# Ledger of designs, part 15: VHH binders against q2luc0

Target 1, 332 residues: q2luc0
Amino acid sequence: MPIEFEQTFRNFLMEHQEKYNRTYHFLILMDSIITAAQRIELYYRTGALKGNLGMAGSINVQGESVMKMDDIANEIVLHYLAASNRVIQVVSEESDDIVDMNKDGGRYFVYFDPLDGSSNVAHGLPVGFLFGIAKRNLDGNMKGPEDFHLREGNDYIAAGMFVIPTGMFTLALRDAGCWRFHADETATYVKPMRMTLPDDPKKWELSFNSANTTVFSEKVQSWIQVNISKYKFRYIGALAGDFHRLLTNGGLFMYPAIVKHPDPKENRPQGKLRLLYEANVVAFMCREAGGDAIDETGTRIMEIKPAGHHQRTTLYVGSKPIIDELASLFKS
Short names: E, the ipSAE of ESMFold2; O, the ipSAE of OpenDDE; V2, 0.75 times the mean of E and O plus 0.25 times the DockQ between their complexes.

## First folded at step 4 (VHH)

Design G35 (framework vhh_ozoralizumab_d1; at its last look DockQ between E and O 0.40; V2 from the best seeds 0.00; counts 0 for: pae O 5.9 > 2)
Fold by ESMFold2-Fast, scan of step 4:
Structure G35 (fold): chain B 332 residues (1-332), chain A 121 residues (1-121)
Amino acid sequence: as target 1 above (332 residues)
Amino acid sequence: EVQLVESGGGLVQPGGSLRLSCAASGFTFSSYEMYWVRQAPGKGLEWVSEISWSGGSTKYPDSVKGRFTISRDNAKNTLYLQMNSLRPEDTAVYYCARDEYYSWDYGMDVRGQGTLVTVSS
């Protein structure tokens, strides 16, 4: 036959389930997440024609109220997660409060950033849809409904991201690796490729906002001065883009504490990235790809107990030899 | 120590009914999705029912749908399976199981020794 038959995402998941007693709830949830990503991609591509790139509350030339793209993406994700009937609660970057869904029959907690790097939309640059997933089945460590959403990254069972509008989807499954899929002509995700961080230091990239170098701690500044020449330097300014480079080339992505800003109100000793739906997501994916992730105290990102829905953290994520060196430095 | 103890099995004639019980201890029962699975002589494990942690959602395969009812009493840490209109094909050892923690999909740990159900004259 002239037609090549590619392994689909659905076929991939089914082959990773060894027990005939599986209920496929995760596949149903993933179908909803994939559908949300496809709808966000459509709005991204058509945004200039429909005025979706304007500020929230503005009126376009047709007399219609314009919603910001971040808000549109958030509503799309919430809609499809609710339609799955598999989600108990959601934490979203774009929602101030936790969102309750199916409290009784729901099986998953979902943490997401529906449009990471949204400032890139106006420039035609890729953005990210990031998500993390945890299950409701904690033996003795869940204390009332108000604590359910405040889970460590070590409780996640999956995390992934879509690079919009490229048709690239990467998913990490607990103890089953990190996998990249590509959308075909029918928008079906196919051709799973296992992602592992390269061990060749000549491929390694260093990624951070170099404009902040002089406001980082002395330890971080010193490490940069010694090590920067050992790496290719790349920084896109969208976590999904920077992290996908990390998955293919290895090295380090970092977002250090800002502690030496001349304006004290600009200091961010706790970092800028969000723990639940940014740092935990990339930390989980990186671990499944053979890397690791720590904060500026040398603590593993996925071991940090969140104190709030939108808790921030410093982030160092990448190749294990680099992370081990930095952990030793930060604990010294 | 996680412990599941099944009871209520026995010999019953075709068309009869039995109610199985599973007593859970050593974990927070109300936080776990629970399952009933069975193993007929010389065959593999077969899923027969599932119930959400709250008891509000249940699911069955077509082979037992309308005949079997799963339920739970979280105050008593007990899982039940009401089996009606029993058939010779329902002859099996029945196990209760807790959902696997950290699995990306819902699957089962078999923790009990099971209870034998024989449907015969």
Scores: ipSAE 0.461, ipTM 0.693, lowest interface PAE 1.5, mean pLDDT 85
Fold by ESMFold2, look of step 5:
Structure G35 (fold): chain B 332 residues (1-332), chain A 121 residues (1-121)
Amino acid sequence: as target 1 above (332 residues)
Amino acid sequence: EVQLVESGGGLVQPGGSLRLSCAASGFTFSSYEMYWVRQAPGKGLEWVSEISWSGGSTKYPDSVKGRFTISRDNAKNTLYLQMNSLRPEDTAVYYCARDEYYSWDYGMDVRGQGTLVTVSS
């Protein structure tokens, strides 16, 4: 019987590197990101044993506060990105300010949410590590500024997610597709599978928090009324998990504006999701899988010029026919 | 149009030194990370050194570390490679390259005819 070895993520990238006279900078960066993800998964799986699993910090036997899981995840990602010596600056969901790293010799800006859906930790449910990557100099018109971290999604070169603790890793590469890997029995990411949203509407899913329907705009409510029964409804309440499934089955995930809440302080007309490390990430991945993403004005997510590193947005992401319909609705 | 013109190669004895230059034109030199690569007869391209846009960060493979020094003069649009303690295995055509701005990865945009360095007695 022939022995057939699964292609590893490293070999997948090296195949492309050798073809185009490329450097190893991206491979080194991705090795650091994968190592961070593996450490986060270990901490998740073992957190109850180590006393790290909890809703807030606690006092241990020495009287010191222990870190929350999302703080641990953030520290892990920051450590490995810094050690790569490839990152200029970081925008992290868990850090109020941008984080400087190798401002002169770095090549990349990295935007990440190390523990998307962190409320799931207390329930033992999957969480996400989301990331987006942009280069220092995308064209010759810039002098390569080290502090220029506010990039449009169209400037990203890669985006991806790990669904923890499932061993699933999906990476989209600019103009080179969206690829899913899974950890084998040795915890190595293997067997790249090209992800393309299905053309078959019978597979398509609709995903959103249906309990919020009455607080969405009238246009969105009317669209839901017409369309809710056309597709299978699926919603686990975490962006990483819902989008991970969407890449397999197609359809629509949305997080609309909240504009009709009985308590006006709870309205979120600009949306809830974060542009740089949530919406841009899934929009980029979806585009590379043949889909698209817009906000509630009909603007393509990846065309939004960010004004702040923690900026929010509404999000509609999924199969192009549905997104085109919604874009037309929002612009009328 | 982008041009990179290498010069400074020649014949040198083992243990000797040589300084290569790369004159850049047709692009904003100070915005680009730069590289030296070399190609020995019958071999592929080998990365030799890398320098950040400002000149503040440099990297070398173990084969040349401590012997070669990359530098740049952004006012003169010129890249340099100082090669000391030369060995016969350093014999190659040397090219300078700028970062290639293509897709999701960094590449090396190799141009010009290169400059031949021959190390022999």
Scores: ipSAE 0.344, ipTM 0.729, lowest interface PAE 3.3, mean pLDDT 86
Fold by OpenDDE, look of step 5:
Structure G35 (fold): chain B 332 residues (1-332), chain A 121 residues (1-121)
Amino acid sequence: as target 1 above (332 residues)
Amino acid sequence: EVQLVESGGGLVQPGGSLRLSCAASGFTFSSYEMYWVRQAPGKGLEWVSEISWSGGSTKYPDSVKGRFTISRDNAKNTLYLQMNSLRPEDTAVYYCARDEYYSWDYGMDVRGQGTLVTVSS
């Protein structure tokens, strides 16, 4: 049988850069990100095999403090991003402050959640590595006295996610679509497939924490009541995983504001998800896949101007008809 | 209109030195990474130097590393290339190029008309 050759991510991206007459700096950055993902996966697998993946503060069988997987993942990503020399600053979910990297020679800002769905680690369930990328403002239109990390989603040039340990890598490129790759037996990402949300409502799925329904706003509760029977319901309990499904089946993932919690301290009127390294990431990817994303005010996620690097937001992301409906509802 | 104008080329003996200049206009020079590329007769474009927007980072291929130095004066909107220890194989038209749209393999977004450097005994 003739040898079947698969297109690799590297080849794919090279062609992309060629098509748009871009330099190879982005390739170098992406290589660092991929490497980070692979290393995270290694630790995930190793921990799982050794039974060391547990709650923070657990002591391993050797009496050693076990580092949290979140921290490990964060350090890995930071290491390889720094090594790439292409990054100016980083916003990480695991870092309180902005992380400065190559300020003089860097080209990119990177936003990332190194381990989305961290609660799944202890159970050997899939987790996500989410990332967004923005570039230095080249035309001098600096936002403020200096070009800094607070960028709206529309400023992203790329966004992607790894589903670990399943070997799924999805990458959206500005105006170039959303593409999914699969890791082969050599851990090489291959077989680019363009992702587009299906137009068939019969395939659409709803995804949200249904246990929180009673603490959502009245508008959201009413919407759920009307629509819960129209679509299949699927919920993994992690943004990355649920969004992964969404890209295939369409529908809606939502993370509404918590406004009616019996304990007022538990309310989250601004939402729980982070704008820069979670919501913008999936919004960007979804848009490139033909969908859309809004917050509970009906504002497009990608148009939100960040006020802080850990800004929270509500999230509604998915098929455009559903998003449009929700937007209308929220603006009414 | 975005313009790049190279100057400083000429004939030089092997082992000699030459300094190229590139005058930039029509854009915010200080916001862009800049490059020098060259094209020898019958050959494709070759990247020979890169400098970050601030000038704090420079890069060179092995072919010119240690011999060429890229620099910039953002106040003057000028890019420089100091070429030392020139070799016959450095003979080429040298171009100034702007920002990340350059590809050593596939072309440049913005470049000048170039300046000819000839290294010959």
Scores: ipSAE 0.017, ipTM 0.366, lowest interface PAE 5.9, mean pLDDT 88
ESMFold2 (binder alone), look of step 5: mean pLDDT 81; pTM 0.815

Design G36 (framework vhh_ozoralizumab_d1; at its last look DockQ between E and O 0.03; V2 from the best seeds 0.00; counts 0 for: pae O 11.2 > 2, grease 27.4 > 24.2, placed apart)
Fold by ESMFold2, look of step 5:
Structure G36 (fold): chain B 332 residues (1-332), chain A 121 residues (1-121)
Amino acid sequence: as target 1 above (332 residues)
Amino acid sequence: EVQLVESGGGLVQPGGSLRLSCAASGFTFSSYEMYWVRQAPGKGLEWVSEISWSGGSTKYPDSVKGRFTISRDNAKNTLYLQMNSLRPEDTAVYYCARDLTYGWDYGMDVRGQGTLVTVSS
């Protein structure tokens, strides 16, 4: 049997870029993102052995404090994005403020959640590293908000996620599809697989926190009552994991508004998920896989004009027929 | 309408210097990172300098570092390359280029006629 070599992520990207006079700025950025993911995986694997399980304020056997893995993951991503010299500004779930990097020489804005499902670390379960990317506006002058980080999802050129430590990496590229890679034995991402949501409703899955059903809106509760038995129900309770599976099987993931909670302080009428580094990311990836995403007003997620870098939204993402049905419901 | 017009090339002796200019029009020059590239006879394009949109950051390959200086005047829409300690291997047609969006990456938009630099005794 002859030796067969799988296509690497680098070769894949080079084949999908325009060929002439390329600068490779995006490849350099992606190499930094991949390196950050590999470093987070190392900390996941070794941090549990050294007592770095993400528990804030804990003290090891020597009496020293231990940083949360969330904070470690954030520092790792920020470091490698800065070292790339390609990033203008960053929005991170773990950073209250915008992080300025190479405002003069950078070319990309990056939106990320460095450790989605971080509570899973203590249980030995996978976590996610989610990111979205927008390009610098070359026809601007770097003065107004439109030249900085507040970009709508339709301005993103890429979005993706790593599932750590499983070695799965999914990247969607604007108008070029949604692609999944796996790490080989040398930690190289290989074997691009195009992700397309299945057309067959028998494969579709419904994913949401069913314990919250009674606190959703009446429209959403009614929709659930009619539709819950039509699809398989699957729910891990972490956006990265549930969406990772959705890209394979199709169906719907949702995080509805919470509007009927018995404790009114627990209501989230604007939604819980973050627009720039969660909802836009999965919406972009889903669109490139043939799906769609809306909020609870029926507005396309990627058309939302952001007003703040940590802005929340409701989210309904998945197979287009289901999303179209929900859009009609929300507008009725 | 985008135009890049290079000038300032010529014949110089080894060890000499030249200053190249690039007049830009048809786009917002001050928002673009700019490059100098060169093409030696029978060779492909070689990157020789990069400057940020404000002029605050510059980059050079080892082959020209310390000898070449890129600069820009955003008020005049002009890019410059000061070339000192010239060597015969610097002989090439020199082009300026702007950043150009190419899908998810950027490219070097080389569209001028270039300016010939010949370094010979």
Scores: ipSAE 0.337, ipTM 0.720, lowest interface PAE 2.7, mean pLDDT 87
Fold by OpenDDE, look of step 5:
Structure G36 (fold): chain B 332 residues (1-332), chain A 121 residues (1-121)
Amino acid sequence: as target 1 above (332 residues)
Amino acid sequence: EVQLVESGGGLVQPGGSLRLSCAASGFTFSSYEMYWVRQAPGKGLEWVSEISWSGGSTKYPDSVKGRFTISRDNAKNTLYLQMNSLRPEDTAVYYCARDLTYGWDYGMDVRGQGTLVTVSS
């Protein structure tokens, strides 16, 4: 059989950078991110094999306190980002505060969720590593000591996700599309494929936690009632996984506001997902794949100005016709 | 040789409009993000606008947002800045830039000679 040569992610990105005469700093950053993902996957697999991936406070077979996978993943990402020397500041789901890195010499801001769907780890189900990237600008130091880390989605230059341990890496680049890579037997990401949401409504899927339907707003409930029979329903229970499917099949993933919970303390009128390292990430990727994303007010996710690094938002992301319909509904 | 040549500057009254142009040569214009920056007397460089290589994405600081519009014609290797509702504080030398200097980006500053915009009554 003839030798089949696959294009690697590194080759792909290098060609991209050369094509557009950009510096290789982004390549260095991406290398650190990929390395982090690979290490996270290693711990995921190792933990699974050893039976050490469990609930916080569990003692392993050796009598040692087991670190939460979330924390492990976070430390891994922080380590490699810091080592790259290309990052100014980091916003992580697992860090209460902004993490300063190379503030003076760095170029990029990185927003990330190191382990989306963490509840899946104990069951050996897929999890996601989500990340968004923005770059320094001349105004960065003018808005205070935070160095302008609060960027809207439109300011992102790239966003991506790893589905662990399935070996799927999807990366969107500003005005350059959304691309999916597959890990080969050497754990090398290869075979770039451009992702575009299909236009055929017959392929579209709805994805949301249907158990929460009764606690959504009346508008959202009414919409669901009308549309639930029009599309196939698929739900894996994690943003990364569900969005992964969405990129292939089109349709809608939504995470609505909780406004009618019997326990008022459980309401989440602002939504549950985080803007900077979850919603913006998938919104950016979806946009590059030909889709769109809005919150429950009908505002585009990528146009929201963050007020805080852990700001929450509602999320509707997917095929443009559906998003447009929802936007109209929310603005009515 | 990389060259950027700005034009279109001049004296305008407050509320007036100007359109700046930048002719690029010596590099693949369509492959680069482009910028407008300005320097007011006695002040440092200020970022004014950014446009992606394709023109599909534009960015502005709050100081000029809604008033300035960056655009480009890749076929003509030309960058534009439409400036409306000009204010005295917009008075500056405006530069077309291919690269902006940050931290480790020393030596990567590529911009033209600039064009002076004066907003005065």
Scores: ipSAE 0.007, ipTM 0.290, lowest interface PAE 11.2, mean pLDDT 88
Fold by ESMFold2-Fast, scan of step 4:
Structure G36 (fold): chain B 332 residues (1-332), chain A 121 residues (1-121)
Amino acid sequence: as target 1 above (332 residues)
Amino acid sequence: EVQLVESGGGLVQPGGSLRLSCAASGFTFSSYEMYWVRQAPGKGLEWVSEISWSGGSTKYPDSVKGRFTISRDNAKNTLYLQMNSLRPEDTAVYYCARDLTYGWDYGMDVRGQGTLVTVSS
């Protein structure tokens, strides 16, 4: 055959699953997530023409309220997750309460941030759609929140991110690696590329909000002062974009505690990133790429037991030698 | 030790009825989605029905919808398939199956010897 076809995401997933007695519930769920991402890509790219970049409560030229892009993205994801009939409960960054879906027939819990880095939308800069997935425990007692949505990152079976509007998608699968796909001219995700963190310090990048350096702990400030010149510094303020770059070049992404702010009300000793749908997502993906992730106590992110669905954490994620060094520093 | 023991098959005339049973043991039956699947001579496994852990949700392919009814008794750890208006094409070995966690997906755990259903005059 003179024509060669790129491997599609569906073909890739089918090849990685055992074919005997499969129910394809995960494939159906992933098809819904991909459809949601394709819709968010479209709304982002055409948003100015359709008025979708307005703030919630804004009035359009006809006197009608317009939705913020965050709200639109959230509704898109919820719609397609519900349509899959495979989801028990959802935790969304944009929803105050957990969302119940198919409690009786569902098999998955989904955690998502539909539009990370939303401040970039008004400026035409990349944003992220991040998600994590956990399975229902078949022999679980299904009585408490810990049997439902309050799961550790170690219970996740998959986590991924879309860099919007670039058509770039990365998915990590438990014990099957971390894989990047690109949307082709038909918006089909194709050409899987295995992502492994390079063991080459010359390529390593350091990513964080340097404006906060003076309000970090003394240990973190001292580490930055000694080490920053050893790295290439890159930071775009959208987790999906910064982490995607990290997967290619290695290094460190961090979001430290804020403990020395002149206004005590601005201190965030617990960190700012959300455990279930931000930190666990990148921690899971990084582990499958050969890296690691810890909080500022040296505890692995995926081992943290959530106490609430919007719980925050500090985050250090990247190349294993760097994370091992920081874990020793934080435990000292 | 997980066991699924199917029973109730036999020879039946076209248009007849049969009720299959599956006795489950060795796991928390009430927590598992359950299935009926069948294998006709020389063919692969075909999904026939599924039922949620509570019994509140059921699904059928078009080939049996309206003729077959899946049900469960969680107190007795037993799964049932009521088959009405049987056709020669329904001739197969029928297996019950439970959900099985398999990596990021679920599979159908088919363990038993099955029960043979023959629809013939």
Scores: ipSAE 0.633, ipTM 0.828, lowest interface PAE 1.2, mean pLDDT 87
ESMFold2 (binder alone), look of step 5: mean pLDDT 81; pTM 0.819

Design G37 (framework vhh_ozoralizumab_d1)
Fold by ESMFold2-Fast, scan of step 4:
Structure G37 (fold): chain B 332 residues (1-332), chain A 122 residues (1-122)
Amino acid sequence: as target 1 above (332 residues)
Amino acid sequence: EVQLVESGGGLVQPGGSLRLSCAASGFTFSSYEMYWVRQAPGKGLEWVSEISWSGGSTKYPDSVKGRFTISRDNAKNTLYLQMNSLRPEDTAVYYCARDETYGSWDYYMDVRGQGTLVTVSS
């Protein structure tokens, strides 16, 4: 009987690095991120048994406070990133302020959304853990934006996502492609698969919250009316899940500006998604898979200079022919 | 031109001590994490110690923890390794290395000097 030897994620990274000259900083960081993801998945799977799915400040049958699942996920990620001793600072969706870690010995800035689509948790539907990584500036004479956590997507060295609780992990490395891994029976990520967006329009999907169609700009509404019937429509309301599907089938994921709401206070002209730990993450992964990503001005997502660590953006991400068409439309 | 020049090696008896030095030039020394690595005869490079760019954080493998101390003087662009309670298995050529990016997503140790030989006799 043949024995199958699957290539592990660790073996995949090590095959592209010389053992004797590597400090293994990136491998150590990735080990911490993977461990965090696996612990989040465990808490997701067992949350009802442990009472961890309540609101922050809720009390269980023993009089103990119950943490919300996204708070638990945030604490798990922060713990393992700190334990790696490789992270300078963290930007988290769940933290109002930047979290300082190893400011002296750290190598990386990490941007993360520990539990995207948290409204799906109570219903057993997929959620995501998204992350982006940028490097420390090595030149002590530089005092510009490169010394700070406010980085353009073009400065990221890696970005990835876990689709929880499915055991699916996708990682994009700068100039080295976008790769999908699956957790095996031992929870080891194995079997790297190169991800490239298909150029076949018959496979293409369109993904957005259709309930918002009437409150989008006229340009976006007109484009939807002309093009929607040419696509398969899919939307599950979790960025990681919707983007993971887009990565295999091609097409377009979008989160347009809300500009025509009957109540002006509900307008979101800047979009809803966060630039550093949502839009840049999927834009980076999509670019490594042969696609592209823009905002509603036709500007590439990864070229947007952030003005704050929770900055919002509109997002259009997917197959390059679609994105090129939309960029021309938005600049007209 | 980046230069790293190691010195301070020699022949020492088991239980003895040596202090190694590394003179750095051609780059902003205070901006880089630094390493000591060694290569025993017939073996590959082994990481021995690391120190943060400011000197505030140090790390060691279990094989030398408690016996070796890494330090730096950023004003003099010099890295040091104080080696105490030396053992025959510590016999190796010792290199200092700076942290450098080889690929876009990782760091590697830039080992470029000829090293300094440490021989622990029995």
Scores: ipSAE 0.161, ipTM 0.532, lowest interface PAE 3.7, mean pLDDT 84

